# VHH binders against F-box protein At4g00755, part 27

Target 1, 377 residues: F-box protein At4g00755, of Arabidopsis thaliana (Mouse-ear cress) (q8lg03)
Amino acid sequence: MDFVNNLDTDTSLSILSCLDDPSDIVRASAVSRSWRQFVVKYSLSKNLCLKLFHQLSNVDHIIETSNDRNGESSEAGSSSLMDTRLLEKEHRAFALLARGCMSSPIESCIADAIRASSTDNYPVESILNTLEKRDRIGRTPSYWSSTGQHKTTVPESLLYKLIGDLCLITEVSIHPFQAYFQRGHPIYSSHYVRFRLGHEKDNSPHYNNSQDKKGEPGKSSIESNYVWTYTSQEFSMAQENRLQSFQLPEPVLCIGGYLLVEFLGRVQTQEMDGQYYICVSHVKVEGRSLAKSFRVENVDDNGKFGLKVLSYNDPKKMEEMDAEAGQDMDAEAGQSQLRNLEQLLNLLHRHPLDVVDYVWPDESDDEYAESEDEAEP
Below, E stands for the ipSAE of ESMFold2; O stands for the ipSAE of ESMFold2 at other seeds; V2 stands for 0.75 times the mean of E and O plus 0.25 times the DockQ between their complexes.

## First folded at step 10 (VHH)

Design s3 (from r5, 19 letters changed; framework vhh_7uia_1; at its last look DockQ between E and O 0.15; V2 from the best seeds 0.00; counts 0 for: pae E 5.7 > 2, unsure alone 60.2 < 65, placed apart)
Fold by ESMFold2 at other seeds, look of step 10:
Structure s3 (fold): chain B 377 residues (1-377), chain A 119 residues (1-119)
Amino acid sequence: as target 1 above (377 residues)
Amino acid sequence: QLQLVETGGGLVKPGGSLRLSCVVSGFTFSSYAMAWVRQAPGKELEWVSGISWSGGSTTYEDSVKGRFTISTDNAKNTLYLQMSSLKPEDTAVYYCARYPDHWGTTHYWGQGTQVTVSS
């Protein structure tokens, strides 16, 4: 017998709240019908996600791309039915988020390089070169260079777009550039580096087109166009020609998809002009991108946003599906299998077993509602 | 390489027996339930039988109860359907299927194996 049916609510909640891992909440919902109903009713998946990622407190609504609400109208006037549908929708979305944060592969998360605070010899020594791992392509050097400064306290920054609007960041790695073609082979690092994650305020093409040109102020434009919801500690950089990895103390959920890398404290002067420069050959960001499952919509001035679910497919399985799509015959077979999936799921949904009483991906059929959450008088 | 592959189909006379197998590759069967489903030409998909992977819970569609037996072999990652007392109405393509976990997955079923019951 399930003990949840025979315990009071506060005792059951205390027991289930001891689950610290989102995967365990997900497994608890699969144990039995009563456990699933309890997890949904008391928002255990949502609450655990909020505990892990405080930025999710800014989600003000959930949008489902392929929602189909079957069996409406018979109980439309009941607030208990509406609450049940809301709780089930939230549970599906946050359960998907929890799975993505725990089971998606860790991989490179940079989609594009956007802008640097300054760039010497634009565009030859631009931020775009930092996406390349090698410090040369053929015989051509590959690095970003700041302009020169006479003060060591003038910082520099590099702005990147991440893969998707929702990405869990674990590590940032930076390779300072050694000018192998200069006398003394100097390394143009900085004393410290700091990372910021956030979202864009203004995405106007006209505004963005004017920002990265040589000679214009760059730092003020970056601060005025972006909201940084996370700022890391300062990490010490070594003055060494190697990829240096900076593990974040905790994984950080980036909402909005932008990363700012700040370089603090100039070290190396160029012999020709005696000015301080910062040069970087590579920037790498590792994390779990949730771009295939979610999109962030309508981030307002208060940081509130809509969380749009693009697909309820398993993020780990979607990565495997993309690998299979590289096979021409397997791509067609995978497409045919996918087209028939709804028919199969509806059939299995109508024939439950003790260990799989609920079909999570499709809760539009109200025959799975328990009597405890019905709006009967 | 996640796949479900059905084998063991063929032509059999009424009253005969067949054993279908479904070999699963790329994952272990822990904590998943499985089913056999079938489709006759031009007909809707029909559920036949289900089993928890532990083997502790089985259920059957009424028309096959007593004639079909669903089972698993965890060591071989294989699902079986032993069919006896076969009737012409059992003629169909048989698919093994995986019940969704709490959160939808891909690779829910295989390509199927043809069972034909006729003289």
Scores: ipSAE 0.241, ipTM 0.808, lowest interface PAE 2.3, mean pLDDT 73
Fold by ESMFold2, look of step 10:
Structure s3 (fold): chain B 377 residues (1-377), chain A 119 residues (1-119)
Amino acid sequence: as target 1 above (377 residues)
Amino acid sequence: QLQLVETGGGLVKPGGSLRLSCVVSGFTFSSYAMAWVRQAPGKELEWVSGISWSGGSTTYEDSVKGRFTISTDNAKNTLYLQMSSLKPEDTAVYYCARYPDHWGTTHYWGQGTQVTVSS
């Protein structure tokens, strides 16, 4: 329908303003050249995206990896020509973003574990163990543990890097650790969890290289070096040995690619020392990644940034193409490489070089071997 | 680009010796601890030895203690494993690996080099 050419601007805006889904604005821009130019001129795709994801108000400029074919010099020209090129760049970027937020598949979004606010028996019981679904590797327990505390009100946190600079996060899942080798099989959950999404500060050191000693407040480093643009409600956790899923009330666009999981309210003491611990065997984050389409650059002190477009290919088609290629070779090869890397990381984590007094106890192997006498309950 | 390249493997008789080398590029070698790991045919990955970036702290799997020596040459960004008194049970693909930094955010290992100990 080319009705935009035959109506005044106010009427056309009224009709197109009835589109409240970002994908519908993208479809409208594909109807005809006149519809597309109208959507571009009045920034309809940008404004709808901003309505849905307020974090996008921090986009300062759009960066494209390749120059457009019609990038001409226009000295002494009209400022209207420069405005039109800016509006076209914005439209292309926000239209792509809208497609990605609607069409990309739901997937696991964690790329790396960065740090915990505290870690008992570092590095054996570190945040790295939470990347894996299981609570053991062979005979060896696999979990993150906080340090012990006498008060229930001391919180803990786990910091993760996401797979891309733009991820639409829908759900976080946490598996508390049940100490199957301790009397009573206690579960070291917390009363509540809370999630924060955000980005690293401009002048912050890269945290995978920071030096935090056991017992020092790692939370000072986390709080001073990150900006959180979203903070969830507190969710109640059950004291149950299962993966517990916490769906965000609305999908949240994480810009900058960092997730903080906060554990509030300690529940369980360890019998031997009477101190409260929080232990987690797995953390999973689900959402839609825009990593193949976008990167965030030049984040400033006010949280403004450049949105770099890496590819204008349809995010859904890119995922489908990768899946088709992977089904024949890369899927099986990728699974084999993941398992080999997983084994390497766990082996290295259990053989620390900087702490020669903390060797893996040989007593746990004997207890573990004797306590398992059935294949499956 | 981060890259680790192992060399020095080969066929050797029991009781023989080999020296494995791992040339590292794409990060400051002296900033990271390094390890040798191995995988025998059909078996799971096994940790062999580790060394701090300064060379002042070394550790070994019990079965190789006294037979293998891990070392570094910072001028060449190279990790070594001197292997002596080799046994058939040492037959494996040997990989060099970078230890995770203090919070485990990035890990790399090489393509491996085959060591075969047989008569």
Scores: ipSAE 0.073, ipTM 0.646, lowest interface PAE 5.7, mean pLDDT 74
ESMFold2 (binder alone), look of step 10: mean pLDDT 77; pTM 0.780

Design s4 (from r5 with T105R; framework vhh_8fcz_2; at its last look DockQ between E and O 0.03; V2 from the best seeds 0.00; counts 0 for: pae O 14.8 > 2, placed apart)
Fold by ESMFold2 at other seeds, look of step 10:
Structure s4 (fold): chain B 377 residues (1-377), chain A 119 residues (1-119)
Amino acid sequence: as target 1 above (377 residues)
Amino acid sequence: QVQLVESGGGLVQPGGSLRLSCAASGFTFSSYAMNWVRQPPGKGLEWVSGISWSGGSTTYADSVEGRFTIIRDNDKKMVYLQMTSLKTEDTAVYYCARYPDHWGRTHYEGQGTQVTVSS
């Protein structure tokens, strides 16, 4: 133990730089005060995180939640003190990041469905339906549908908000929709799927995306509002009615909290109109969300950003304890995961469609349901 | 009872214009997507155009894109098809149709309106 003091700097650095596991850096920092000082001085936690997740090269500075503004103003001390404080701040943040990336539970990471590139029969067949695992709720089908196209090369995309600004993504799963109520029971998937991860361009306090309504197709392009820092390979998608899982070659750290799912190559036409459609019943994203520990601040023109630490508490302890005071940054994700108002309104609109679509194919049986729609607010 | 009443058809010369109307009653019109379909003489039904429940999304068959415009007025419970640059192959009986969901058992509830494009 404590051998760092007994070795020259080059030998100690060589030994400690061989640590590839974030848990080993945490353990090394706990060995002794001299080991911790060495890990801090040579930025071993930061360098390991950069080796594992190159996206972190864009972190410009660390922002800590201030507990004592008096101490913050004294931070402008001598250059040697400032260097030490900066290195300690970086060490704390990157050590916490490393723990989160290795220790946080792997769970579904979608907080909200934002927008589709097109939607047929809006809002009934909107992206909001892809948050539901089932392909029907009662008698009502649950899926997103693109508009129809005669060209097979017109792509479609679905945009999601992830839980928090910092998520380690491992897998995306897509369930194509099979139209069980049409002749031949066609499946409206695509030939390929591709994933992009990134951030919103207008990510500043008090800005809203005012160009498009949530869950409704808009006139603005998705590319003009987002920067994609990761783009996956194209994955082949089977024309099969099952949840299809696409493992990323390596886990990817998403900074900014947005996922775009792109569907490439239309396959199936609808018999009635001869147009190609893409329909999806469920989208699932698995990874480790660091929303309780971190937030991304003020992405600049060069893609650099501030990494704000919300809490240095152990993610395991926070999960086991109720800590609802002033640090509930996951409230946005929880609201989206439970039930949003738009999804509830969409479900309520489906009652008359359920009755007409599946029980009464003949128009003569449809009168009752339509009069109820006019009578109820 | 759901009723869709198509009107505005007639005889027109090639290159002419015509506006079809569909009056809806017996259901909450603003909750449903609406479509125009047509049946040329001796042929099956052919989808022409569709419009979302809010009017925010419109789609067209390739054969009519750029020449036809679908419009809805939810306050008046009306859907329209503005047809311009008409061709002889546009000759058909035109129906409006409710799409309760896009893939549901769509049925046509009106008598249709005849459009004839002939010199």
Scores: ipSAE 0.000, ipTM 0.150, lowest interface PAE 14.8, mean pLDDT 72
Fold by ESMFold2, look of step 10:
Structure s4 (fold): chain B 377 residues (1-377), chain A 119 residues (1-119)
Amino acid sequence: as target 1 above (377 residues)
Amino acid sequence: QVQLVESGGGLVQPGGSLRLSCAASGFTFSSYAMNWVRQPPGKGLEWVSGISWSGGSTTYADSVEGRFTIIRDNDKKMVYLQMTSLKTEDTAVYYCARYPDHWGRTHYEGQGTQVTVSS
């Protein structure tokens, strides 16, 4: 018997709209070809990703290096066949992205230290030292130092490149530097730290090619070269010689691969000149990198970008994602698919759904973008 | 725009107590750390105490540790400084403050409230 005929489209959509875990959507799509086609037709993988990571609404198009010429020219097909190819492409990309966000290992995500807002005794005390875990190498201290200031209110910042254009960031850790060689062994931390995530502007900045060197204070303005799409709250920083971890309230998807660490409020003067300094021995960023699967291309002034899929590193998942275009949703399930579908439906019948309809967002209110006093430089 | 209004200062004897209040408006208060700073007569500003955006972490200058308590109420958009065991050296104008961003834009502070500790 054809179980698909016993379960209409509205009921199937209601059941599947209750799935919030990307793994459950992938499992449902593996039950039968008709369920997979339903997930594809109604963009359930894409909509789940948008629900979890609103920043993905800025994806303009998807580029597949392995599937750009999948059998037929896009100009030769009918509009219905071309729509099916587009939905299949979106499903493959967003299902892979959701899986990567759930299953990629947690790792250190800093690739390079780019520049600091100021550096004392350059190049000895530059941002490059913050990549080293220890506060000394042999007899030589290892830390970044700001220049001195007479006022506690002058902030500082450190700019890093992440290991990928698409990273899910969970935690930033900072080790303030204790000057073990100074009387009293002072700690040169700040009162607060704040984190911004974003991307480099796609046009060359006015000062991009003047004497920019890795780890050196440049002549260019960070404000003019970068766009920050996420800004954290201000975390209190302890005046303690230890790695201090700041877990973000929720994981943040960084598109474009840049992190700015801002230090707010100076604490400690140096005895010999009476000026306030901020010094840091180590910065670490933890998250899930999607660099093996994705690149971000052509981020424009509005934040829109192309999502390039480099490879599907799970060939079984790629085969499951490559369902034929135009597959009939009424297709008969095989014997194994029939048993799996029956078991799923029995489980769902035991737990009736709420009467409130789930509405997949096609557009959203961006509440963190509504405040003009939080992120506007 | 951003406004910080301090109150609760006054004249108090050594060993006495006061509670300072700061009413905040014009910004998303719960996203920012808040601070008390003070200016003693004829001297520059000095930092007194700070509280993280959530209120989960508090910090104090050595001179006030154990005597002052900073508290915030994000629902009421208020910061408080409970001062006890006051000393004559605590005499100052007290300001509620929010540090500027890393571009150096605007250090916000109110008009202040005078605390005078005198016999």
Scores: ipSAE 0.305, ipTM 0.740, lowest interface PAE 4.7, mean pLDDT 76
ESMFold2 (binder alone), look of step 10: mean pLDDT 84; pTM 0.855

Design s5 (from r5 with S31N; framework vhh_8fcz_2; at its last look DockQ between E and O 0.88; V2 from the best seeds 0.00; counts 0 for: pae O 3.4 > 2)
Fold by ESMFold2 at other seeds, look of step 10:
Structure s5 (fold): chain B 377 residues (1-377), chain A 119 residues (1-119)
Amino acid sequence: as target 1 above (377 residues)
Amino acid sequence: QVQLVESGGGLVQPGGSLRLSCAASGFTFSNYAMNWVRQPPGKGLEWVSGISWSGGSTTYADSVEGRFTIIRDNDKKMVYLQMTSLKTEDTAVYYCARYPDHWGTTHYEGQGTQVTVSS
């Protein structure tokens, strides 16, 4: 039964439009059937999401896994029940999205290292090395290196695929490489770093390592194949051998699942050739991945996307289920595993003794564990 | 459309002080790090100092560290270089600058302002 409240529609809408917290919308929906129907009718969950993340204006339609085999619906002349069903579907999807952005665990979000704008001694000093925390594995250094440049103003970039098509990004961390094997132990950082988030263009090729070959700039492929919908401020990067964390001013929703890290202003020359290089030992991205709940589908000619809902389960419960069942083997996880195997095989061919250190890194548990007996080793 | 206008240069004795100013327009100033570069007579451009987008982090060339201070005001879209203990080696045209974007080809700098340190 739809009770009519004593407040008129304009007053009720004014009160509810001031809500910007998902928990307040849930509370308003629980007040009565009339308030729940009001939240759905006036799209308050959708409007909250659009207020938080303007990029969601590109969502054209909602696709549900269980109900959308015949998801094309007639327009004009459809019953008012069909209009109500569409608004209810929209409410469920955007309420889930808002909840996921508030409660999904904050974790490392890089699925794969894709491409660098340049790479010295490819593939030895490639972007794949930035996925490794250590700056060396046994005797073998682990870092990405740009090519050399005589001008300090030539930028460089590293391109990563994130875990899933929807990720809420909070922080990027970068560890500049210190060349411990060179006289003076120089650090090859840059003056500034900047981050971009976005998606592939409609006509993007599948990646392969031939695009990073000598004489073919990786920058042209990045310019041609990606659309960047967010660009951060330019953060100062210190000439220090440590993991440096760059908190975004506000969390950013990445639609499409790509991150570009740009390095601006070269600082350090290599003594042998007098050219400026940028070298990085590790890149880490932290955020909330919505990969278990959502996928982005069907980019049309107007740049609009379908938002596919994979599951309405609690995002925290989904992570617990995956941990208990083991790793989910989708295409993105498979590509990351393949690149890890390539890195291991390349290490084996270069220096077989280092393979043991790669597989079983020297990592002390004493930092976080307190044993009830015995002193630590 | 990007515009950087430097001012505040002049003639000063060794050990003296000057404050350079840079007015910025045509871009979202608070998104960009800003830099001072200089060109001494007969030499190429030399980086002097930089400041992060928020002003929370500053960097200096070894030759000026401890003597120069870079400051920004995001509300007024201004960058300043406070110079003290000036030396004859500091004589140069000073430019306010930002690094080019990946999609841009231009290192942006203004007309510059002359600083001359002479007995």
Scores: ipSAE 0.409, ipTM 0.804, lowest interface PAE 3.4, mean pLDDT 77
Fold by ESMFold2, look of step 10:
Structure s5 (fold): chain B 377 residues (1-377), chain A 119 residues (1-119)
Amino acid sequence: as target 1 above (377 residues)
Amino acid sequence: QVQLVESGGGLVQPGGSLRLSCAASGFTFSNYAMNWVRQPPGKGLEWVSGISWSGGSTTYADSVEGRFTIIRDNDKKMVYLQMTSLKTEDTAVYYCARYPDHWGTTHYEGQGTQVTVSS
């Protein structure tokens, strides 16, 4: 027997409210018709998701395929049928979201490097270099550099676009740059780092990106163009030449797909000019992307938006299908990313052999270069 | 309004110990890293020590490593600097501080507390 039918409403709500994981409510709704009807009627999936991910409070409505639009308007005369259809739509969307947040694969979530608060020697030392894992390509160093400052208190920031409008972010990793070519091999990190997640403001379609260059200072542009719905605590950054991982205390749902990394407190001066710099060789963000399932639509002045469902396919099934189909496409597989002529021209101006190593890093020269540069006992 | 109030300074002989305190108010203390900064007589500000928001990570300037210990109490919204083996070079006004974020220009620091190591 279906024990939900055998218990009073308050007892059933108490039992189901003890579920800690949104996917458990989805599983409970699959037990029987009565359990599903109960979960839908009381919006248990939606309410649990809102409890766990407060950013979802900005979801104003659910957008589905054309079937949703065609059917909903024709029943204006009956409130009970309209209520049921709305609750079913919300249940389907939030159930899918819950499964995606719990079962989508962990992956690198940065799609593009957008802007730095300042950049020394633009574009050579721009934010774009932080997408490369290596701190050098051949003999050419790879890092972003701020401009110099005489005061330790001038912060810096790096702005990134994520791979989708909905990403559950778990971890941000930062590799400070050690200037191996300077006396003393200084590390130009900061005392602290902080992360913000958010979205572009409503006026984004009117913004002319062709007038802004990546890495040029644009403080008023960042302040005026973005809304940050999550701000992390301030993490201590070690003055060490390694990838440093900062696990968020709880996974954070980023809606709108932007990450700002803030660097607080300058540590190291450059010997030649006595000014403080911050330099970073790599930034990586890990999380679960729901980009194949959802898109954000119709953002209003208050930050409310429509959640568009692109596909109701199971995120686990999508991962299995991708693995079976095979793919050489990885966010870190830089061969296709470097076919941009501007990036290749910049590399050629620096050192032509570095372009070959960047494009085909596992060619026969890697064995020879590895033996010369890295004699690990 | 962010406020940081330092106390616990005084006159100490070389080799002595002091504990500085900083009471914080006007912000969500547990979200922010905290620092001690000092200004020796006639010189600029010098960073001394920092502690992460949770207290799980501490850092020190080379000149004080092994002698000073930074501690925080998030329940009481307090930061402390335990100083031992004090030297005459440690003579300074000590400030409890919070670095400005990207949106603001404000470096938050208190009135300071004088530490004098003499004799």
Scores: ipSAE 0.504, ipTM 0.849, lowest interface PAE 2.6, mean pLDDT 77
ESMFold2 (binder alone), look of step 10: mean pLDDT 84; pTM 0.858

